# VHH binders against Uncharacterized isomerase mll1393, part 33

Target 1, 302 residues: Uncharacterized isomerase mll1393, of Mesorhizobium japonicum (q98kn6)
Amino acid sequence: MQTRNYLLYDVFTTERLAGNPLAVVLDCKGLDTIAMQAIAREFNLSETVFVLPPDNPKHKNRIRIFTPDYEMPFAGHPTVGSAIALAELAGESGAGIFVLEENIGPVRCAVSRHDGAAFAEFDLAKLPEPLQLEADPQAIGAALGLAPHEIGFENHRVAFWSAGVPYVTIPVANLEAAGRIRLDNQAWSELAPRKSEWAFASPYVYCRETVNHESAFHVRMIVPGTPSYEDPATGSAAAAFAGAIMHFDAPTDGISQLWIEQGLEMGRPSRIRLELTVQGGKLASARIGGHAVKVADGKLFI
Short names: E, the ipSAE of ESMFold2; O, the ipSAE of OpenDDE; V2, 0.75 times the mean of E and O plus 0.25 times the DockQ between their complexes.

## First folded at step 22 (VHH; framework vhh_8h63_2)

Design dd1 (from aa5 with K107R; at its last fold request DockQ between E and O 0.92; V2 from the best seeds 0.84)
Fold by ESMFold2, fold request of step 24:
Structure dd1 (fold): chain B 302 residues (1-302), chain A 121 residues (1-121)
Amino acid sequence: as target 1 above (302 residues)
Amino acid sequence: ELQLVESGGGLVQAGGSLTVSCAASGFTFSRYAMGWSRQAPGKERELVAGISSGGSTYYADTVKGRFTISRDNAKNTLYLQMNSLKPEDTAMYYCARDNYGRYDYPRFDYWGQGTQVTVSG
């Protein structure tokens, strides 16, 4: 019988039983792709990470990222969570800057302490770009169960952005409006732009009013379909949202760091840090980061 | 409200051909990816073919080169042309629709009642 150690982390949180859960499998010798996919299916979390030796010895590790149904080339909370997990396994000498090899390519990660807890961040491989949105904002509001006056705030308007995975970014008036959204799947199917030939883009609802004083925005991300699913923390959406922030808030040149709170309504409070580097009025680079905390470890008898 | 009604199944000799079709209603057909799944006696349901809203296709290895999926958005109808049929193709064939665009790959969570295809040797 083969045994394999694994870790369970909650990502984008300093508190256990919050954030976005991640399984990290450490002992991957002898696992082929079919086996990795079967293990990811068994965990049935958003993603499971498999830690492998790097191809380039100057890199920290290779990681492979699986949903229960297929392998991803890259994903945000798996990158943050595995970076922290690997750094904690290495103790004090594990903190710092290192590269994780992912199917999309090498990902530069920085692991440090922030507010007394482990923190990791990585550079976006792709900056956000605007996409054409044909849908009427009032129809979008109705698909969320909101009245027209509840859509928008300040100069922020409904838009469509992608830093790899596209999202419909939907400003709403305040926390009360955000708390009342209910996605009508049939209505959404009639108006949503596509994120691919097979799938509709998801709504990413945001407002300026926040629960946490240190947050810049409160957000919710609901995946179309049945049964209903709300993601506790969505790194790819925060990356796309950087485009909306640049467009509507037009931050001045320099580096700014914004905390985005998510998952409060669905019961897994999370926060994602978005770092924007602005040069000449344009986004030169961006980073996604957050905390993660170990929840459990165990063994697979496989 | 959603309704998928398959037809065109029947008995066919090995090596023969058969087309099954699916009439769809209760949703805007052109907005959804559609597909065909099948379930043979004593086996799990398997995805046979899929077609995106834009016309891109997917085929399982077991049917590639023999089956053709197509759609007519004006008639809200999905088709599966099955050629070079084998006894192993004997199954209940289900018309399928995607789950409101949830999955970024061919996966279908809504099915009709099916139409039986029986291939005799």
Scores: ipSAE 0.774, ipTM 0.907, lowest interface PAE 0.7, mean pLDDT 93
Fold by OpenDDE, fold request of step 24:
Structure dd1 (fold): chain B 302 residues (1-302), chain A 121 residues (1-121)
Amino acid sequence: as target 1 above (302 residues)
Amino acid sequence: ELQLVESGGGLVQAGGSLTVSCAASGFTFSRYAMGWSRQAPGKERELVAGISSGGSTYYADTVKGRFTISRDNAKNTLYLQMNSLKPEDTAMYYCARDNYGRYDYPRFDYWGQGTQVTVSG
């Protein structure tokens, strides 16, 4: 039996018990995949990260990301949370850039502090692209329990975007509409495009009206199924959403930072910062970032 | 209402073959991933095979090369062709449907009543 330290973080938030929970297990050399999977199941969080020495000594660490059910090649909040956790462990108080090795490859991370709160961001590996949506937008709205007049605002319309993971982006009229949505799983199953061979794309509902004045958008991401559940913060969806923003808002050239508030209705408020670099009217690059706060530490006796 | 009704189970000798079927109703069959799970006495239910709406297939290592999952969307029917059966394959076989496309991998949360497959050896 070995003793390993673990950390619990809440990611995409500065407040404990908000955002996305994350377990980070340290010093995982010697653990095999079976053990990692079992430990992830034990924690029973959306993701558990296992920290290993890097293969390349110029990189910070190797991390492996597990859901309770399977290993993921990449995920946003595990990357952000791990970056912050590792920086804090190293006693790094200033801005720094390092590479985390993940199954998808090396991920460049920038860690800094904003008003004393730890912040991390990473570059999107893939920029958003539009996909064809076959379903009737009004039917999409109806599947969420919304009336036709509640779908859309300004020139924003229901769309389908992917930055690696596809999402149905669904603009709604206001916070009231957003707050009232209820996903009809059966109806959704009849309409939803696929995000993978096995899964339907999830609805990513958004409106321009926000609870926090600093937020550019208020969003909800609902995962279909029984019971349906809502994600506090969805980096992959934010990445896809960058496409919708570019298409409908057409930001001017330069760098723009947009805060996306999420998880308010489900009781775990979060904020994702989406940074867009626009050149010649096109998205040249984008970053996803956020805060994370340690909520616990402990030891595994496994 | 969602219904999954299995049939075709029975007693078969080791090395033999058997095909079980599942009649599905109450949902648009063609849009869902379907699968077969089995449960032997005293053991946990295990996934045997899965087939996506697009026709991609998954097989457990224990049945790979011996079992074939297929579907007929026009008939709302799922099949499992089992060849080279072994006593270890003895179990209740359950037809399964995914959870409204929640998972990116073969996982099923809805099951029928099952059909018993017994392999004598």
Scores: ipSAE 0.847, ipTM 0.947, lowest interface PAE 0.5, mean pLDDT 96
ESMFold2, look of step 22: ipSAE 0.700; ipTM 0.879
ESMFold2 (binder alone), look of step 22: mean pLDDT 84; pTM 0.844
OpenDDE, look of step 22: ipSAE 0.656; ipTM 0.875
ESMFold2, look of step 23: ipSAE 0.675; ipTM 0.875
ESMFold2 (binder alone), look of step 23: mean pLDDT 83; pTM 0.844
OpenDDE, look of step 23: ipSAE 0.633; ipTM 0.867
ESMFold2, fold request of step 24: ipSAE 0.718, 0.748; ipTM 0.888, 0.899
ESMFold2 (binder alone), fold request of step 24: mean pLDDT 83, 83, 84; pTM 0.846, 0.844, 0.847
OpenDDE, fold request of step 24: ipSAE 0.744, 0.073; ipTM 0.901, 0.563

Design dd2 (from aa5 with F27Y; at its last look DockQ between E and O 0.89; V2 from the best seeds 0.68)
Fold by ESMFold2, look of step 22:
Structure dd2 (fold): chain B 302 residues (1-302), chain A 121 residues (1-121)
Amino acid sequence: as target 1 above (302 residues)
Amino acid sequence: ELQLVESGGGLVQAGGSLTVSCAASGYTFSRYAMGWSRQAPGKERELVAGISSGGSTYYADTVKGRFTISRDNAKNTLYLQMNSLKPEDTAMYYCARDNYGRYDYPKFDYWGQGTQVTVSG
């Protein structure tokens, strides 16, 4: 009888049963791609990670990342969660820098402790860039169930940004407006730009008002569909959102660290840290990071 | 109101050809990825072919080289040309549309009533 150990982590949280859940399957040497895909389907989480020996002996591990339907070359919360899980499994939950080999290439991860919990971060491979979008706050508001005056705050306006995956960044007036959004799929499908040949870009709703004192922004990300899906914590969207922050807030030169709260309305509170390094009024580099906590472990009988 | 109406099915000799088509209405056809699925008696529904809004195509391994998907955005019509048909291609064929652009890969969640294709020898 064969068994494989696995870990369950909640990512972008210091509290169990919050954040974005991740399965990490250990000791995966000898599993083929069909088996990995089947296991990811069994877990039916956003992603499942499969841990393998590294090709380069100086690297920590190779990891493969699967949704229930296909393999991804890279994903944000799986990288953060895996980095923390592997460091803790090795008894190295303190400060450390190591490389995880992913299909996109080597990813340098820094694991440390912040606020009494394990924290990991990595550099963005691609900085955010603006994309063309015609502004129509009335149509966007209607697609979200909001009035036109509820779209925008300060100098922030609807925009379209990408740091790899594009998002429509939509400022809303306050927490009350953010809490009332309901996506009209038909209306959205008529106005949304595409993120690819197969899919529309998703709305990324944000406001300056926050529930948590330490947060810079409150956000929600809803994937169109019937039913729609609200993501607890979206690293690729936070990366794109860095462009909107740079454009509208124009932070001063130096290093800024901002916490972004997400997932509160859908019941999985999450916190993503966005670090911005600004030089000469431009974004020189950025990092995505967060906490993760172990929730469970178990064995697969395969 | 979304409607997908398939036509063109029938009985065909093994090795023969058949074109099925799908008339779509109730949405802006050119904005959505479209596809064909099939279901044989007692079998699971399977994706056969897909075409993105920009014209990129996907085919299941079992039909590559034999089937061709195409779309006519001016007529809101989707086509599947099926050549070199085998008895194993016998199935109800369903026109399909994506779930409001949710998935960044060929996946379709809305189907018509289907058109029967029967291949015999």
Scores: ipSAE 0.718, ipTM 0.887, lowest interface PAE 0.8, mean pLDDT 92
Fold by OpenDDE, look of step 22:
Structure dd2 (fold): chain B 302 residues (1-302), chain A 121 residues (1-121)
Amino acid sequence: as target 1 above (302 residues)
Amino acid sequence: ELQLVESGGGLVQAGGSLTVSCAASGYTFSRYAMGWSRQAPGKERELVAGISSGGSTYYADTVKGRFTISRDNAKNTLYLQMNSLKPEDTAMYYCARDNYGRYDYPKFDYWGQGTQVTVSG
């Protein structure tokens, strides 16, 4: 039996018991994939991170990300949460930049403190691109339980975007509409494009009306299935959504920061910061960032 | 109503071959990944093979090279060709559908009633 420390963080929030939960297991040298998968299943969180020494000594750490069912090459809130956790463990109180090694490759992370709260951000590895949507937008809305007039606002229309993981971006009229959505799995499966050979793309619903005045958008991301579930904060979706923002809002050249509120309806309020660098009317780069707060620590006896 | 009806099971000698089929109804068959699972007495149900809507296939290590999963979308039918059968392959074989595309790997639900495959040693 070996003892390993673990940390629990709530990511994309400054409030404990909100945001996207994350387990971070430290000192995972010697654990194989089978053991990591089993531990991830034990925690039963959306993702569990296992921290290893870096392959490159110039990098901070290697991290492996597991869902209860499989290993992921990359995920947003695990990256943000791990970056903050590792910075805090190192006693880093100021702004710092370091690299986390992930299955997808090296990820450059910037950690800072804003108003006393830890903040981390990373550059998108891939910029958003539009994909072809074959389904009728009105039918897409209907699959969410929305009437035709509730789909769209301003010039925003149902679209399909990917920054590595594709999402059906679905603008809705207001908070009331967003709050009423219920995914009909059968209907959705009949309409939705695929994100892979084995999976349908998820709906990313958004509206301009927000609960928090400082948020630019209110969003919901629903994962199909029996049962379906809602994600408190979805970095990959925010990355894809940057494409929709560029297309429909056409922000001016420069750097703009947008806060996206998510997870409100499902009881885990979250906020993701999307930073866009626009040059010549095109998205030159983008960053995903957010806060994270430690909610627990403990020991694994495995 | 979604229905999966397996057929083709039976008794076969070791080394023999058998093809089981699954007739699907109640949904758009072509849009879903499909698969086969099996359960032997006293054992847990295990994934045998999967096929995506696009035709990509997955096989458990225990059947790789011996079993072939295929589908006919025009007939709403899933097939499993089993060659070089072993006594260890004896099980109830279940047809299954993906869980509304939640997972980016073979994972199924909505199993049928199953068809019994028995391989004599």
Scores: ipSAE 0.494, ipTM 0.794, lowest interface PAE 1.0, mean pLDDT 94
ESMFold2 (binder alone), look of step 22: mean pLDDT 84; pTM 0.851

Design dd3 (from u6 with D99S; at its last look DockQ between E and O 0.80; V2 from the best seeds 0.00; counts 0 for: pae E 2.1 > 2)
Fold by ESMFold2, look of step 22:
Structure dd3 (fold): chain B 302 residues (1-302), chain A 121 residues (1-121)
Amino acid sequence: as target 1 above (302 residues)
Amino acid sequence: ELQLVESGGGLVQAGGSLTVSCAASGFTFSRYAMGWSRQAPGKERELVAGISSGGSTYYADTVKGRFTISRDNAKNTLYLQMNSLKPEDTAMYYCARDSYGRYDYPKFDYWGQGTQVTVSG
């Protein structure tokens, strides 16, 4: 085969040129892993998705998710973006509930229209758990270029949470403080806990003050490095952050839907919806969701 | 003050074995993933092996089953045991560190001066 079609979507946004971009490569039967990795490197986006026939014919599709450098078992914005892209490709009959097979296992996705735009959400496979954090909050503040009094608000404190990928959740006083952060990579490497055997956990900065009145929190997620990289919208971090919300805000029983704004400072405004189902004061289930919009399509000659 | 100093390179016949080592100083060795890269004449530098701060290992396909990476955190020392050496293993071998822990796999950004391994045959 000479060509394969691909789609480009911006995820966690209703507007083009915002959100977290995703490439979706169609009809990938016959591509080997080396080829998929090379194509993901070519796109050089956070992730590229490869669409395959499902192993179970009752499922919608199998997808494989690659960063430019390795394959992931699962990722948030690729799941949302793929669900929307596949539903739109199938026309209006493709909306609804279906299963995407991912390396982590089957993922149940719900696709709908929300405020006139395509929306998808999926259940968290793992609820957030607290992790031990040894680092001093003053040292964390200094690594972000903030004074000690700028760390925290209300009863919110620096913590370490994971719903699969762990993040250091760092409350800051307000939008002004959030806007001034600058990660000192050397300082961070000396104090950070691990997110894996190979990597340090990333800081996830949040405050109650928001730019958009519909948002519950304003957040920033910075990946350490030279240079540092700020992610426009981080689904796995929102999942971990649900733990901090449950712990510090202690929402009442019932279903809460919270919008989390991200990416505003780096120029790709994004919104992630976090749905919390609370029973007996505890998190019973949670969902990550958002909009996505098609930006482009084309052909790969490979 | 950050230093990675390789040693143990040399000339060896095909099929032979060699151990290279790396003495680390100027940082908290146990906090960092470490590894080895190599560069043959006229070739790009390539990842050979990595070892996480917790001791998990990674090997390039070209060296799997022949090379063993290890670390001694008490001595701040990294090792690469190379067995069943082939002429294509001839390269400058660099001790490497992942300074920022950005990726969930070995990807290095700081290297020592290197030690030459030459396999004749």
Scores: ipSAE 0.456, ipTM 0.788, lowest interface PAE 2.1, mean pLDDT 92
Fold by OpenDDE, look of step 22:
Parts: structure tokens; sequence; C-alpha cells
Structure dd3 (fold): chain B 302 residues (1-302), chain A 121 residues (1-121)
């Protein structure tokens, strides 16, 4: 029996019991994939991170990300949460840049503190690109329980974007509409495009009206299934959504930061910061960032 | 109404071949990943094979190289060609649907009534 420390963080929030929960298991040298998967299932969180020594000594750590069911090559809140956790473990109080090794490759992370709260951000490995949507936008709206007039605001229309993981971006009229959505799984399965060979793309619903005045958008991401579930904060979707923002809002050249509020309806308020670098009217680069707060620590006896 | 109706099961000698079929109705067949599961007496139901809407296939290690899953979208029919059958392949074979495509691998959540395959030693 070996003892390993673990940390629990809430990511994309400064408040405990909000945001996206994350387990971080430390000192995972010697654990195989089967053991990691079993531990992830034990925690039963959306993701569990296992921290390993880096392959490259110039990098900070290697991290492996597991859902209760499978290993992921990359995920946003595990990256942000791990970066903050590791920085805090190292006693780093100032701004720091380091590399986390993930299955997708090395990920450059910047950790800082804003008003005493830890903040981490990483560069998108892939910029968003538009995909073809074959489904009728009205039918898409109907699958969410919305009327035709509730779909869209300003010039925003239903679209399909990917920054590695595709999402159907669905603009809705206001908070009331966003709050009323219910995914009809059957209807969605009949309409939705694929995000992979075996999986449907998820709806990413957004509106300009926000609960928090500091937020630029209010969003919801729902994963189909029995039952369907809602994600409190979805970094990959925010990355895809950058494409929609560029297309419909056409921000001016320069660096712009916008906050996305998510998870409000499902009871775990979150905020994701999306930073866009626009040059010549095109997205040159983008970053996903957010806060994270330690909620618990403990020991695994495995 | 959603329906999956299996057929083609029966008794076959070890080393023999058998093809089971599944007629699907009540949904847009071509949009869904489909597959086969089987359950032997006293054992848990296990995934045998899956086929995506695009035609990608997945096989359990126990049947890889012996079984072939295919589909005819025009006929709303799923097939499983089973070759080199073994007594341990004896089971109720269920046609299955991945209804919601949550995962990047086959996950089934709806099954037919099954067709019995018995392989004699």
Amino acid sequence: as target 1 above (302 residues)
Amino acid sequence: ELQLVESGGGLVQAGGSLTVSCAASGFTFSRYAMGWSRQAPGKERELVAGISSGGSTYYADTVKGRFTISRDNAKNTLYLQMNSLKPEDTAMYYCARDSYGRYDYPKFDYWGQGTQVTVSG
C-alpha cells in the first residue's frame, strides 16, 4: 500500500463549491492506466488529474487527465486547475510561466494572482474554425424547447465551431430563454452534427444578457444522454465560441478580454476568461483562463 | 416506436459460421452508431462489436478477427457475421443502439429482445 496526496479544486471560480470540480492526485509515478482509471472512477468527478514528473526537465510536470470512464488528451479546467495547484504547491506567489506536458503535447501555462486569487491561463493549441451545419436552426431551437423568435440576437445565428472539439453555438434572445432550455435528447440526436465518429456535438447556448455585469456572455453547455447533464464551465467550448465571436462581433484589432459566465442555472457559477488577439481583422491567438480555489486535501491509500 | 428486432440465431457446430441480423425502426437508423452485445447465462452483458454512423468498427478482443459487423442504411438493417464460432460464443445476442453519442467509443443504451446463438462443442 502506497500513500499519495490528493487535492480538490474548484476551477473557474474564486468560491468554494462553485465552478468545475477537479481532483489532483500527486506523485503518481508507478501508477498504471488501469489504476488511474479506477481512482478517477472513485472520485467520480468530471475529471481527475494525475501528476507525474515531466519527461523534459525544463517542464514543470506531466499530467494525465481521466474522466470516470476514459482518459482525455486535454481539457481546459484540468489544465487551469493543475497549473494553479502546482504553482501553489511550489510556493510561487508571483507570476510564473511553465509548461505542463499533456497527451496533446506541451501546454504553456501562465499563473498569476489577481486581488489575491490565483489565476491561470493557457494558449489555445488550435484556433476556432467554422464547420458546416446541416440542421435547421429552427429545429435546433425546438430541440432545446425554444420558439423561433427566441433564437438569435443581433446578427448572431446558430452555427457550428471547433477549436479541436466541435460545438453547436446557439444564440438565444435573453436570460429568460437561456434559463428555460431543456434538451430533447431524441430530437437532438436526430439533428445534431457529430463531434467525432461516435459522438454528437453538444449545444453551447449563449446570450448577450448576463447576470453579472462584468460578463460579456451568459452560456450553458449541455451534454446529451440519459440523463443529460450540464457542465459548469467548458473551456473547449469557450475556445470554439471565440470563432463565433470573431465572426459575428468582429472585434477590432488588439487584445480584448471577455468573461463568460456559465453554470449559473445548474448551481455552480463559473467564469471563464477568453482573451482574443486580433490582427488585421483575424484571430491571431487566443487564451483561456480562470481562477481556481482549493476546496480539500487528503490522502489516498492505494 | 423505437424497435430493434434480431433474427438469424440458432444452433451451430464449433468452427461454423452464422449471421445474425437486426431490423431497426422508429428512428433515423443512419444517424446512430449501432452494435451487438451478448449475454451468456450467469454472465454480464458484454459488448461484442460496434459500428459508427460513418462505418467505423469496434470489436471486443474475444471476437476480433472472427466477427464482422456491418450495416445497410437503406434497409435499416444491422448485421453480424460470425465465423470460427466457439462454444464460449454461446449467448443471447442483442442488437443495440448508441442513442446519444456521448462518448468517442460505442456505448449502448437500447437493446432488442435478442436472438439465441448456441455453439455446440
Scores: ipSAE 0.680, ipTM 0.875, lowest interface PAE 0.6, mean pLDDT 95
ESMFold2 (binder alone), look of step 22: mean pLDDT 84; pTM 0.851

## First folded at step 23 (VHH; framework vhh_8h63_2)

Design ee1 (from dd1 with T28K; at its last look DockQ between E and O 0.65; V2 from the best seeds 0.00; counts 0 for: pae E 5.2 > 2)
Fold by ESMFold2, look of step 23:
Structure ee1 (fold): chain B 302 residues (1-302), chain A 121 residues (1-121)
Amino acid sequence: as target 1 above (302 residues)
Amino acid sequence: ELQLVESGGGLVQAGGSLTVSCAASGFKFSRYAMGWSRQAPGKERELVAGISSGGSTYYADTVKGRFTISRDNAKNTLYLQMNSLKPEDTAMYYCARDNYGRYDYPRFDYWGQGTQVTVSG
């Protein structure tokens, strides 16, 4: 019988049983795509990572990333979680910079310790861009079960941004409003823009009021569906949200590091670090990062 | 009122061809991904083909190269051209609407009544 070792990590958290869970399957040479997809479906997590030898011997590893339904070319929490898991498995300490080969290409990861816990970050390959939004902001609020006065704060307005995967960024008045959202999937499907040929863009709800004093924003991201699914921590959405921050807050030149809290309402508190480098009033670069902690390991009998 | 009405099913000899169609009403057809599924007696329903609002297509491996999905947004009509039919293609064929697919994978959430395709051979 062939067995494969796996690791289970919670990503974007320093606490076990929080964050966005990730399965990391080791030593995957010889597994075909059908087997990887079946294993990902068995785990039934947002994503499962399969670790392979690198094609370029100077790189750390190749990884393949699967949802329960299909393979992704790249994803945020799988990259952060894999980088930390591989560094810890090798017994490495201190700072490390290495490349993970992903279907979109090589991804440069920096792994370090931050406040006594493992931390990984990567540069955004694509900076956020604004997209045209046809939908009425008040209709968007109604699809979330919110009144018109609960949409927006300060100068922040509903917008549509992408740093690869587009999101409808929806400012709401406060934590109480954020806590009451309930997605009407039918209403959403009739007004939302598309994120791909096969899917409508997801709402990314945010407010300035936060539960954790260290957070800059409180956010929620709901994937439409029957039933809908709330994601604990969404790196690609934080990347798109950097565009809204640049547009509406217009931070001054320099480097800003912002913590974004997510997943609190659904019961998996998560923290994503967004780093913005601003030059001449424009976003020059950005990074997504976070912690991850090992929860379990085991063997697959396959 | 939302409706998907399939037609064009029937009996056909192995190796033959058949086109099934689906008339859609009660929703903004052009906004939705559409597709076909099928169910043979005693088997689970399976996805056969999908087509996005922009015309991108998906096919199950068992039908690639033999079946072609298409849509006419002006007529609110979905089509499945089925060539080189095999006895294994015998099933009830259902028109489907998909509006909740994940990034690169279609998912269907509404179905018509179906049209029977029977392949003798």
Scores: ipSAE 0.159, ipTM 0.628, lowest interface PAE 5.2, mean pLDDT 89
Fold by OpenDDE, look of step 23:
Structure ee1 (fold): chain B 302 residues (1-302), chain A 121 residues (1-121)
Amino acid sequence: as target 1 above (302 residues)
Amino acid sequence: ELQLVESGGGLVQAGGSLTVSCAASGFKFSRYAMGWSRQAPGKERELVAGISSGGSTYYADTVKGRFTISRDNAKNTLYLQMNSLKPEDTAMYYCARDNYGRYDYPRFDYWGQGTQVTVSG
């Protein structure tokens, strides 16, 4: 039995008990995959991060990300949360850049403080690309409980984007429409494109109307299944969504920072910052960032 | 109503072969990944094999090379051909439907009543 410290963070928020929860287990040298998986299951959070020494001494740490069921090569809020957690553990109060080693490879992270709140961001490893959508947009709307006239705003239309993980991006008329969404799993399964051989793509619903005036978009991401669940903050979806923004909004050259509010309806308000670097009318690079706040610490006796 | 009805189970000698089938109804079969799980006495239910809507297959290590999962979408039927059966393959075999495609690996949320496969040593 070894004692290990763990941290709990709420990611993509400055408020405790909001955002996307994350467990960070420290000093995980000596833990095998089976143990890590079991611990992740014990925490029963969407993701648990296990912190290891880096393979490359120039990097800060290696992190392994587990869902309760399997290991992930990468995830957004675990990266953001871990970056902030590790920076705080190191007593870093200023802006810093370091590399986290993940299964997907090294991830460069920038940690800073804005108005006293810790902020972390990372570059998208893959830029969004459009995918072919065969489903009828109206049928897609119907699967979410929306009427045809509630689908779309301005020139935004239902689309299919991937920045590694595919999402059906679904523009809706307003907050009221967004708030009424209920996923019909059966209907969705009959028309949704796939994100893998085994899984359907998830709906990523968004509207221009926002609760917070500082937010550019209000979004919901619902994962189908029994039961379905809503994610309070989805970095991978925001990454994909960058494609939709580029396509429909066509931002001018330069750097644009967009805040995306998520998780409001499900009671865990979150905000993701999507930074777009546009050159020649094309997305040159993008970053996902957000805040995180420590909500707990403790010890594992395993 | 969603239904999965297994058939084809029975007693077989070690080294023998058996094919179990599953008739599916109440949902668009071709859209779902399907699979087989089994549960032996005193053991937890385990995934045996899965097949995606596109025909990709997954097998547990314990059955790789011996079992073959297939599907006929026109007949809404799932199959499991089991060869080189071993006593440890003795279990109730359940036809299973994927959990509405939540996971990028076979994971099921609905099972039939099962068909018993018994392999004598």
Scores: ipSAE 0.651, ipTM 0.875, lowest interface PAE 0.7, mean pLDDT 95
ESMFold2 (binder alone), look of step 23: mean pLDDT 84; pTM 0.854

